VH-VL binders against Cytochrome c oxidase assembly factor 8 (COA8). Designs and how they scored, part 209

Target 1, 167 residues: Cytochrome c oxidase assembly factor 8 (COA8), of Homo sapiens (Human) (q96il0)
Amino acid sequence: APERGAERRDTAPSGVSRFCPPRKSCHDWIGPPDKYSNLRPVHFYIPENESPLEQKLRKLRQETQEWNQQFWANQNLTFSKEKEEFIHSRLKTKGLGLRTESGQKATLNAEEMADFYKEFLSKNFQKHMYYNRDWYKRNFAITFFMGKVALERIWNKLKQKQKKRSN
Below, E stands for the ipSAE of ESMFold2; O stands for the ipSAE of OpenDDE; V2 stands for 0.75 times the mean of E and O plus 0.25 times the DockQ between their complexes.

## First folded at step 20 (VH-VL)

Design mk14 (from mj1 with heavy chain G107A; framework fv_ebronucimab; at its last look DockQ between E and O 0.55; V2 from the best seeds 0.65)
Fold by ESMFold2, look of step 20:
Structure mk14 (fold): chain C 167 residues (1-167), chain A 124 residues (1-124), chain B 111 residues (1-111)
Amino acid sequence: as target 1 above (167 residues)
Amino acid sequence: EVQLVESGGGLVQPGRSLRLSCAASGFTFSSYTMNWVRQAPGKGLEWVSEISSSGSRTSYADSVQGRFTISRDNGKNSLYLQMNSLRAEDTALYFCAKETPFDYLWATYAFDIWGQGTMVTVSS
Amino acid sequence: QSELTQPRSVSGSPGQSVTISCTGSSSNIGKGYDVHWYQQHPGKAPKLLISGNSNRPSGVPDRFSGSKSGNTASLTISGLQAEDEADYYCQSYDRRLSGYVFGTGTDVTVL
């Protein structure tokens, strides 16, 4: 799963909250996991002296984060919806209700659920292959522009050193 | 094949509101930043507003800040501009425009697809 | 100013070269932001001609070229043709305004 773009998707606590960084933050912020995508959004710092190249890099990172958030939010919702539909369909075929006699939500055993997981992965295989391709393209571009920004910053330091010696 | 179609323009009195729509087809709408650009009769182009691909980031020209709201519905492939407190100087042909696709080498962000525009006239 | 300055009009005979200037400030072109060029025929929507200062999108004839230096970008039409008669606009980003800015527009007339 190529989720190393805007944030890594690890196990996250429930009760996701909206994050609002300080107005005068000098650094990017990583917020809590989004309720639907389970990805942690990066809140990007915009420095007062941001160069045009630095802006291009920031926009690439922002758009990649938005793309990644949209993909996983959609996949998580689709997975949950289709899982419930599969369980409901199989319970109906077996003549069982949606809840047990104890009131718990009725489920299928792991063997029965394996059919769902296999079908879901097969159905979405091409979508995930295109996601991986685009993920690599985006991360290559981000890395490329990070290098360009690094070179720009080195050049600016050399110019500043030359001006200091001239004064 | 690729198309943007604006609608919702018309004649309105100053102080009133109007909502513009832009229907997109022939491309994956949710992948691109979208913009509104306007052109007063006989005048040049003026950028109005930008909205990111997810809709989470917006920006506005100073002339419309606080009065106009850009939005999008990626499920309907539609871009919107809510125009409140309209003034005579808002009279223009309003275009929606798509930013160029992500390009890993150049990242130029030009406006490569334009609609034909919808006319908004603000007059008493 | 919130606009990039272009000459109001430029004219030339078929086969001649014409150049349209686009002058900005230290908050836009002079800061190093890219310049894009659009062509607009009467009654039509703008069309992208040049992106990223000098890149021609597919389908744009090679007689169109762009360049940028300092606060000024230039669009050159070499070998002017009748269909080139149109309005031309430059565009850049302005950091002070935190938004895009267009040029005042240039009416190109083919004599």
Scores: ipSAE 0.604, ipTM 0.838, lowest interface PAE 1.7, mean pLDDT 85
Fold by OpenDDE, look of step 20:
Structure mk14 (fold): chain C 167 residues (1-167), chain A 124 residues (1-124), chain B 111 residues (1-111)
Amino acid sequence: as target 1 above (167 residues)
Amino acid sequence: EVQLVESGGGLVQPGRSLRLSCAASGFTFSSYTMNWVRQAPGKGLEWVSEISSSGSRTSYADSVQGRFTISRDNGKNSLYLQMNSLRAEDTALYFCAKETPFDYLWATYAFDIWGQGTMVTVSS
Amino acid sequence: QSELTQPRSVSGSPGQSVTISCTGSSSNIGKGYDVHWYQQHPGKAPKLLISGNSNRPSGVPDRFSGSKSGNTASLTISGLQAEDEADYYCQSYDRRLSGYVFGTGTDVTVL
């Protein structure tokens, strides 16, 4: 009996984006879409003279990105799983096999799938509301720190100009 | 209850390897940056390594760079420290430490939860 | 190792105020990185006492206060109690090390 290879349930690996920017890059890099979240990761550049405020901003952006990646990776996995379960359940109820006579994966019609999408959205409504709330809060914080960093940079430029005029 | 429980410590000879584990409970482990901090007997605290919430970013103290590897399994709520090429100077109590939650106002990164530590002794 | 410098020991009588200094450099505290404080009782894990120079986590008594000026942070314990006998560590970030740094630690004794 051929050992049916146990399909390793791809638990969303802690997606260490294999994308490694060039070591000498002085810019933020955008990676390819993650296979689970479908979101493009950003690799943040770390300046040699990064200020404490710039560091805080970078960390906030990075944490927000990782939070967003994890949310959508999990959501997409849940969606895919529930979609497959729904299709299988409906096909079984109809007395249909999982494969057509042509060997293709049996699918449901657009109307039946619309019911799934409606149910899925309804079931996950609260989760999406919390996500949106937290997304806004995080982005507000990031924007606030962007303002602080901008002010710091302006102030530092002014101080440097004054020092150059005094010499 | 929020807790961290370290394990995997023991007596090892110099040049050997050891893997530490930290089991997290009572909080959403995958949402937090995690750290290892060590304390040599009768000495102060020394930061060892950091790993971001997703594991995409890691950093190390110079004293352990190239020898230690921090990793995590968010599905198992577990943090790991692979320690290779162990030295006598690596003898310490190793703590797992969680960073503070996302701070919308101050963005402070302190260690708010600590384990009880696991003892690593490197001796001939 | 670029450690933050703390006094080795500080002592006080019950009800007195004691202050622990944490002196850094232009690469850490002097650059403007936040300072955190930890309390560690013998045989116990460190406990976060002060976050972000002066913020007290929930459950930390108000007799603990933190401040920062220039290259030096300070922890003040007002109304010293017997239970405050412990080791205290400051912590910050050092840009040269690209990592967290702890103070040398201070042993607080209640006389």
Scores: ipSAE 0.766, ipTM 0.915, lowest interface PAE 0.7, mean pLDDT 91
ESMFold2 (binder alone), look of step 20: mean pLDDT 92; pTM 0.944

Design mk15 (from mj1 with heavy chain T108S; framework fv_ebronucimab; at its last look DockQ between E and O 0.54; V2 from the best seeds 0.70)
Fold by ESMFold2, look of step 20:
Structure mk15 (fold): chain C 167 residues (1-167), chain A 124 residues (1-124), chain B 111 residues (1-111)
Amino acid sequence: as target 1 above (167 residues)
Amino acid sequence: EVQLVESGGGLVQPGRSLRLSCAASGFTFSSYTMNWVRQAPGKGLEWVSEISSSGSRTSYADSVQGRFTISRDNGKNSLYLQMNSLRAEDTALYFCAKETPFDYLWGSYAFDIWGQGTMVTVSS
Amino acid sequence: QSELTQPRSVSGSPGQSVTISCTGSSSNIGKGYDVHWYQQHPGKAPKLLISGNSNRPSGVPDRFSGSKSGNTASLTISGLQAEDEADYYCQSYDRRLSGYVFGTGTDVTVL
């Protein structure tokens, strides 16, 4: 019962209001997770009859995917680097080496690591707020252009039906 | 101050290679699509190549396809053009150019920041 | 044809209006792709003058205006000044070539 609530909180980026991108254009496919960002890239299909407006939407979606993957790849590296630095600093203060007697990396327990997580979140708060702002702006723009493309396609279908009547 | 500075131009013989660099400063380089544009002496502008913000997507003019390779290093704020199998018709002033941000209303992309160019001369 | 066609040169006296045409084909301007305009003074890099057919970036004087209809775009300089003497290039995208194309360039002379 209470466990269900925690799971929903942990998916906040997907659990909040957002605009959905269009269904995959014919034969888009999703690749494996990128090893640095852990995000799955979308590989976009480019139809032969792609309109200028459809191209704008595709470029926006491609650039947004690249922006998002770059952000998380960089954040994962920063997190890993600062975590190692924190552990090294705290082990040094305790008079301990970086390795145990068995040669394995020395670590801190969960209580000791809580200070790192708090410090990291505080230090990177502004960066993540700007990321969230830009994420919403990009997804709103994608939704807006999806609507423009939908209207263009409706108009083209109506125009084509008029031509088929041969009068 | 926002600027782009090209380098690596020079005099080379046909069939040889040359690598151009473009150093960016004053803006978030990794956020923008970048382009190379060239201008032969006394002639007009010719688009050469485009590279996406992450470097994962590239495109080339037909005249250079298969001979030139565009690349970028976002950690060094640098754009590159590797030019192989150079020909006399590749002689030009080479500019790097930054695309504008996506216009959320109209979706226009244009080249808003240009370098001053680096001259490549291909002659025997 | 891979280039957008512009007149070789245009001239006018200070205060007059001049218009530069940029004519494409059904694979570029005629398909509906945007047109951008660049100004290039001698020995200098191009400068963005008009984007998205008619949008002026900040710092571009109101005397510059752009429009597009069919497969032709136009740049108008309504109050010609000596500093406007330069080369002007239009730019669009070409679907058949899968790349950008520039116009042939127009040399604007202020008399």
Scores: ipSAE 0.687, ipTM 0.877, lowest interface PAE 1.2, mean pLDDT 85
Fold by OpenDDE, look of step 20:
Structure mk15 (fold): chain C 167 residues (1-167), chain A 124 residues (1-124), chain B 111 residues (1-111)
Amino acid sequence: as target 1 above (167 residues)
Amino acid sequence: EVQLVESGGGLVQPGRSLRLSCAASGFTFSSYTMNWVRQAPGKGLEWVSEISSSGSRTSYADSVQGRFTISRDNGKNSLYLQMNSLRAEDTALYFCAKETPFDYLWGSYAFDIWGQGTMVTVSS
Amino acid sequence: QSELTQPRSVSGSPGQSVTISCTGSSSNIGKGYDVHWYQQHPGKAPKLLISGNSNRPSGVPDRFSGSKSGNTASLTISGLQAEDEADYYCQSYDRRLSGYVFGTGTDVTVL
């Protein structure tokens, strides 16, 4: 009896594609879309003379990105699972097999799938509302810290100019 | 209740390996950066390693760089520290520590939740 | 290892005020990184006392206060109580080490 290879359930390996930007890059890099979230990760540049405020901003941006990646990865997995369950349930109710006579995966029509999307959106409405709220909160904070960093940089430039005039 | 519980400590010989575990409960583990901090007997605190919420970013103290590996399984609410090439100087109580939520006003990170620690003794 | 420097011990009588200093360098406190403070009782895990130089978490008594000036942070314990007998650690970030750094620790004794 051929040992049915245990289909390794692809537990979503936390293997974010380690797109490693070139070490000598002085810029933020955008990676390819993540296979689970479909979001492109940003690799943030770390300046040699990063200020504590710049570090806080960078950390906040990084955490926000990771939060977004996790949310959409989980949401997409949930969506895919529930979609498949819905299709299977509906096909079974219709007395249809999971495969067509041609051996293709049986699908539902656009109208039936519209019902799934409506139900899925309704079921996840609160989750999306909380996500949106937190997304706005995080982005507002990022913008606020960007403003602080900008002011710090202006101030430092002014101090340097004054010091050069005094010498 | 918010809790961190370390395990996997013990007596090991120099050059051997040990894996520590930290089980998290009572909070959304996957949302927080986690750290390992150690304390040698009768000594102060020493930061060892950090891992971001997704596990995509890690950092290490120079004293453990290249020997220790921090990892996490968010599905199991677990933090790990793989310790290789252990030295006598690695003898310490190892704490799992959670970072505070980001302060949207001040942007400060501290360690707000600590485990009770697990003892690692490296001796011949 | 670049540690923040604390006094080895500080003592006071009940009801007195004691101050613990934490001296860093231009790579940590002097660069403007925040300082956090922890209390550790014998055989216990550290407890966060002060976050971000002066912020007090919920459940921490108001008799604990933090400040920072130049390369030095300070923890003040006002109205010292017997329960305050513990080790105290400052913590910050060091840019040269690209990591967190702790102070050498201070043993606070209540006389």
Scores: ipSAE 0.807, ipTM 0.931, lowest interface PAE 0.7, mean pLDDT 91
ESMFold2 (binder alone), look of step 20: mean pLDDT 92; pTM 0.946

Design mk17 (from mj1 with heavy chain S54T; framework fv_ebronucimab; at its last look DockQ between E and O 0.44; V2 from the best seeds 0.68)
Fold by OpenDDE, look of step 20:
Structure mk17 (fold): chain C 167 residues (1-167), chain A 124 residues (1-124), chain B 111 residues (1-111)
Amino acid sequence: as target 1 above (167 residues)
Amino acid sequence: EVQLVESGGGLVQPGRSLRLSCAASGFTFSSYTMNWVRQAPGKGLEWVSEISSTGSRTSYADSVQGRFTISRDNGKNSLYLQMNSLRAEDTALYFCAKETPFDYLWGTYAFDIWGQGTMVTVSS
Amino acid sequence: QSELTQPRSVSGSPGQSVTISCTGSSSNIGKGYDVHWYQQHPGKAPKLLISGNSNRPSGVPDRFSGSKSGNTASLTISGLQAEDEADYYCQSYDRRLSGYVFGTGTDVTVL
């Protein structure tokens, strides 16, 4: 009996983006889309003389990115799973096989799939509302810290100009 | 109840390897940065390593860089520390520590939840 | 190891105020990184006492207060109680080490 290879359930690997920016880069880099979330990760540049406030901003951006990656990776997996279950259930109810006579994967029509999408959106409505709320909260905080960093940079530039005038 | 429970400590010889585990409960483990902190007998606290919520970012103290590897399994609510090439100086109580939620006003990060620790003794 | 410097021990009588200093450098506290404080009783895990220089988590008594000036942070315990006998650690971030740093610890004794 051929040992049916245990289909390794691709647990969403902690997607260490294999993208490594050049070591000498002084800029943020955008990686390729993640295979689970379909979101492009940003690799944040760390300045040599990063201020504590700049560090806080960077950390907040990184955490927000990771939060967003996790949410969409999980959401896409859930969607794909539920979609497949829905298709299988509907095909079974119709007395149809999972494969056509041509050996292709049997699919549902656009109208039947519209019912799935409506049901899925309805079922996940609250989850999406919480996501949106938290997304706005995080982005507001990021913007707020960006403002603080901008003010700090202006202040530091002014102090340097004053010191150069005094010497 | 929010708790962290460390395990995997023990007596090992120098040059050997050991893997520590930390089991998290009572909170959304996958949402937080996790840390290892150690305390040598009768000594102060020493930060060892940090891992971000997804595991995409890791950092290490110079004392353990290249020898220790921090990892996590969010599906199992577990944090790990693989310790290789152990030295006598690595003898310590190892704590798992959770970072605070991000403070949206001040952006402060502290360790708000700690385990009871697991003892690692490196001796000939 | 670039540790934050704390006094080895501080003592006071019940009801008195004691202050623990935590002295850093231009690479940590002096750069403007936040300071956190932890209390550790014998045989117990550390407990967060002060976050972000002066913020008290829920459940921490108001007799604990934190401050920061220049390269030095301070923890003040007002109205010292027997239960306050413990080790206290400051914690910050050091840019040169690219990591967290703890103070040397202070043993607080209630006389």
Scores: ipSAE 0.860, ipTM 0.947, lowest interface PAE 0.6, mean pLDDT 92
Fold by ESMFold2, look of step 20:
Structure mk17 (fold): chain C 167 residues (1-167), chain A 124 residues (1-124), chain B 111 residues (1-111)
Amino acid sequence: as target 1 above (167 residues)
Amino acid sequence: EVQLVESGGGLVQPGRSLRLSCAASGFTFSSYTMNWVRQAPGKGLEWVSEISSTGSRTSYADSVQGRFTISRDNGKNSLYLQMNSLRAEDTALYFCAKETPFDYLWGTYAFDIWGQGTMVTVSS
Amino acid sequence: QSELTQPRSVSGSPGQSVTISCTGSSSNIGKGYDVHWYQQHPGKAPKLLISGNSNRPSGVPDRFSGSKSGNTASLTISGLQAEDEADYYCQSYDRRLSGYVFGTGTDVTVL
């Protein structure tokens, strides 16, 4: 019963999970969106008979997930901070307060905010270029190691067929 | 220049606690898995603990499990090792070490940058 | 707590080749996990010498080479120099321990 109660409330196992007998829980899990990055984390299952190559793939996927979560958490934080600073600066330049007469936060209209969005994208252009390059490198590597694991599993299956025929 | 500097070692009595620190500079600290490795006087290297780049995953050698806690503060570029219930056998020079990123051809992870270590002596 | 066995010491004259063995078990090297090698001069921190069985990081001379077969990894220094006098450690991962393991260490002496 405790093994069955460890599952996430409303999150299903990952689509890349291997099938496992009902008696054992052996699936990757996809969690809710992270508060800071807005990405859904994968909680990786470690098989009892995991090969060294399978471990390398899992570590690469785990490290890529952490890298991606860090990047977007940092970008979301920077975006929020710089947006508030931009609004405060523009309100101050116009001689306006931070709150309206109703007590709600004063805001800028869409045309005024367009300058912020352009500035933010321009400031972060190189950072996003490097992120995209690294994202492709990581996903190429993941695909490459998935292929290696697939070949390893095919080879092991062929060995099992040879053993059965030799018995 | 890439550098790791450990601190917080010293002489302590058995059963007491120490907290080690490792200050990182010259690289993006938050991008790398970090490790603690120790070396008892006149002896070889022994792996102690590992922490992932975000701090969300940790692991420990059996000899320290339940007594030591690895942590990191990426905002301060710092790695920590909280050492509780210290024993004489924990006496060693403690190194922090940076793990390499995943090698996309071979999938290797090794410890490519080491600090000079901080000495912990546990005795009466 | 180490499961990787290395010879206690190895010696050679300048220009000679020396080989250091690193013998593990079916839960580490024999299972197929990579082996890394570190060089440690007296009073200094270890330095990565070989990663992934045979890869030399930048700045490591090509006289250092590594290999692995079965339960055993080997580090070879093909043209021994005075600066190679140091302790050498192999490292792998152990599935049973779910963690890294180091070798017992080898003291290389240049005669």
Scores: ipSAE 0.669, ipTM 0.873, lowest interface PAE 1.2, mean pLDDT 85
ESMFold2 (binder alone), look of step 20: mean pLDDT 92; pTM 0.946

Design mk18 (from mj1 with heavy chain S56T; framework fv_ebronucimab; at its last look DockQ between E and O 0.56; V2 from the best seeds 0.71)
Fold by ESMFold2, look of step 20:
Structure mk18 (fold): chain C 167 residues (1-167), chain A 124 residues (1-124), chain B 111 residues (1-111)
Amino acid sequence: as target 1 above (167 residues)
Amino acid sequence: EVQLVESGGGLVQPGRSLRLSCAASGFTFSSYTMNWVRQAPGKGLEWVSEISSSGTRTSYADSVQGRFTISRDNGKNSLYLQMNSLRAEDTALYFCAKETPFDYLWGTYAFDIWGQGTMVTVSS
Amino acid sequence: QSELTQPRSVSGSPGQSVTISCTGSSSNIGKGYDVHWYQQHPGKAPKLLISGNSNRPSGVPDRFSGSKSGNTASLTISGLQAEDEADYYCQSYDRRLSGYVFGTGTDVTVL
């Protein structure tokens, strides 16, 4: 199953909101990492002669990207908030301030932070299990439809060769 | 029970604005593309707008482009339609509709769950 | 404006079969986009009846069937029942409009 290529032209140090694909691009683009999810978005090309099957594949890929970015953006936010709450709670239990004398945020050492990481992973186990299941389901579906599109394109090329020989 | 409940319809003067809401329950709202479809009294169905599952991709019928804005709040399981510069021609029963999940065999996206609609009347 | 043409009305006696056509163009059905069918009883919301040209969702009676060929899709109701009296709409995607289009609607009357 032939795979559609992607081309990226981002040479500036900018977030995804400032990335602009070329006006005449004929390829999908992989942009810079999204500010919240840390995932690189694909900017999808829509050809003028896009077939209905090609549209189905593109919509599936677009929806999978949105689902994936939404999951990790939310997970990253939750991780950051719960990490800070854990640090504040443990510092308060020790009777320590939230900042050092230099004005930097006080933190916990690696051993102390290990408790947070274990608690976070345990709390989110079921959520990540469902994410992994859905990730595999989506990737198998994408691969299946990529194969169907590849076969459609081969068939169309063979029809054009027959038309050319009939001239 | 899977359901969609629209609200926010009413009588409004031409040129004014209204905001419709659609409350979703019984399914994972953030996983599905959502649509607005309208039906003028005694007339057929007309597609109005679509919004992707995350809310980052939207599309509109030509008749409402530039005047209507579809949005969603996945944290509140809610879909919205901001309708500006209303015209008499926008008078209709407005439905929200959920797209089906991806069909691995056929790749079909149809509207499987509909609300009962909220009536918008634009008249002087 | 609709791009899909349906007959305004169709009628049949209980137990008979009726067929509703849905004719599009090369920018929608003729390009190969799927056709879906919806049933709408008076004062009610539309209900999905057929998806992907011929697939019946769970809970839809097997007397409803759909097909598509060329620019035309068809919905057939075999063994017509009184509760089938309703409006029926086809739906597809139109590449030129970059959006969904509905048919003009067909009023099915059970005699």
Scores: ipSAE 0.674, ipTM 0.878, lowest interface PAE 1.1, mean pLDDT 85
Fold by OpenDDE, look of step 20:
Structure mk18 (fold): chain C 167 residues (1-167), chain A 124 residues (1-124), chain B 111 residues (1-111)
Amino acid sequence: as target 1 above (167 residues)
Amino acid sequence: EVQLVESGGGLVQPGRSLRLSCAASGFTFSSYTMNWVRQAPGKGLEWVSEISSSGTRTSYADSVQGRFTISRDNGKNSLYLQMNSLRAEDTALYFCAKETPFDYLWGTYAFDIWGQGTMVTVSS
Amino acid sequence: QSELTQPRSVSGSPGQSVTISCTGSSSNIGKGYDVHWYQQHPGKAPKLLISGNSNRPSGVPDRFSGSKSGNTASLTISGLQAEDEADYYCQSYDRRLSGYVFGTGTDVTVL
């Protein structure tokens, strides 16, 4: 009896983006879309003389990115699973097999799938509301810290100009 | 109740390996950066390692760099520390520590939740 | 190891005020990184006492206060109580180490 290879359930690997930016880069890099979230990760540049405020901003951006990646990875997995379960359930109810006579995966029509999408959106409405709320909160905070960093940079430039005029 | 419970400590010989575990409960583990902090007997606190919420970013103290590996399983609410090439100087109580939620006003990060620690003794 | 420097011990009588200093350098406190304070009783885990130089978490008595000036942070305990007998640690970030740093710790004794 051929040992059916246990299909290793790809537990969503902690997606260490294999994308490594060049070591000498002085810029943020955008990686390829993550296979689970479909979001492009940003690799943040760390300046040699990063201020504490710049560090806070970077950390907030990184945490927000990770939060967003996790949310959409989980949401996409849930969606895919529930979609498959819905299709299987509906096919079974119709007395249809999971495969067509041609060996293709049996699918539902657009109208039946519309019911799934409506139900899925309804079921996940509250989850999406919380996501949106937190997304706005995080982005507002990022913008706020960007403003603080900008002010700090202006102030530092002014101080340097004053010091150069005094010498 | 919010808690962290460390395990896996024990007596080991120099050059051996040990894996510590930290089980988290009472909070959304996957949303927080986690840390290991150690305390040698009768000594102060020493930061060891940090891992981001998704596990994509890690950092280490110079004293453990290249020997220790921090990891996490968010599905199991678990933090790990793989310790290789153990030295006598690694003898300590190892704490699992959670970072505070991000302060949207001040952007401060502190360790608000600590475990009771697990003792690692490296001796011949 | 670049540690933040604390006094080894501080003592006071009940009801007195004591201050613990935490002295860093231009790579940590002096650079403007925040300072946090922890209380640790014997045989217990550290407890967050002060976050972000001066912020008190919920459940921390108002007799604990934090401040920061230049390269030095300070924890003040006003109205010292017997229960305040513990080790106290400051914590910050060091840019040279690219990591968190703790103070050497201060043993507070209530006389």
Scores: ipSAE 0.836, ipTM 0.941, lowest interface PAE 0.6, mean pLDDT 91
ESMFold2 (binder alone), look of step 20: mean pLDDT 92; pTM 0.944

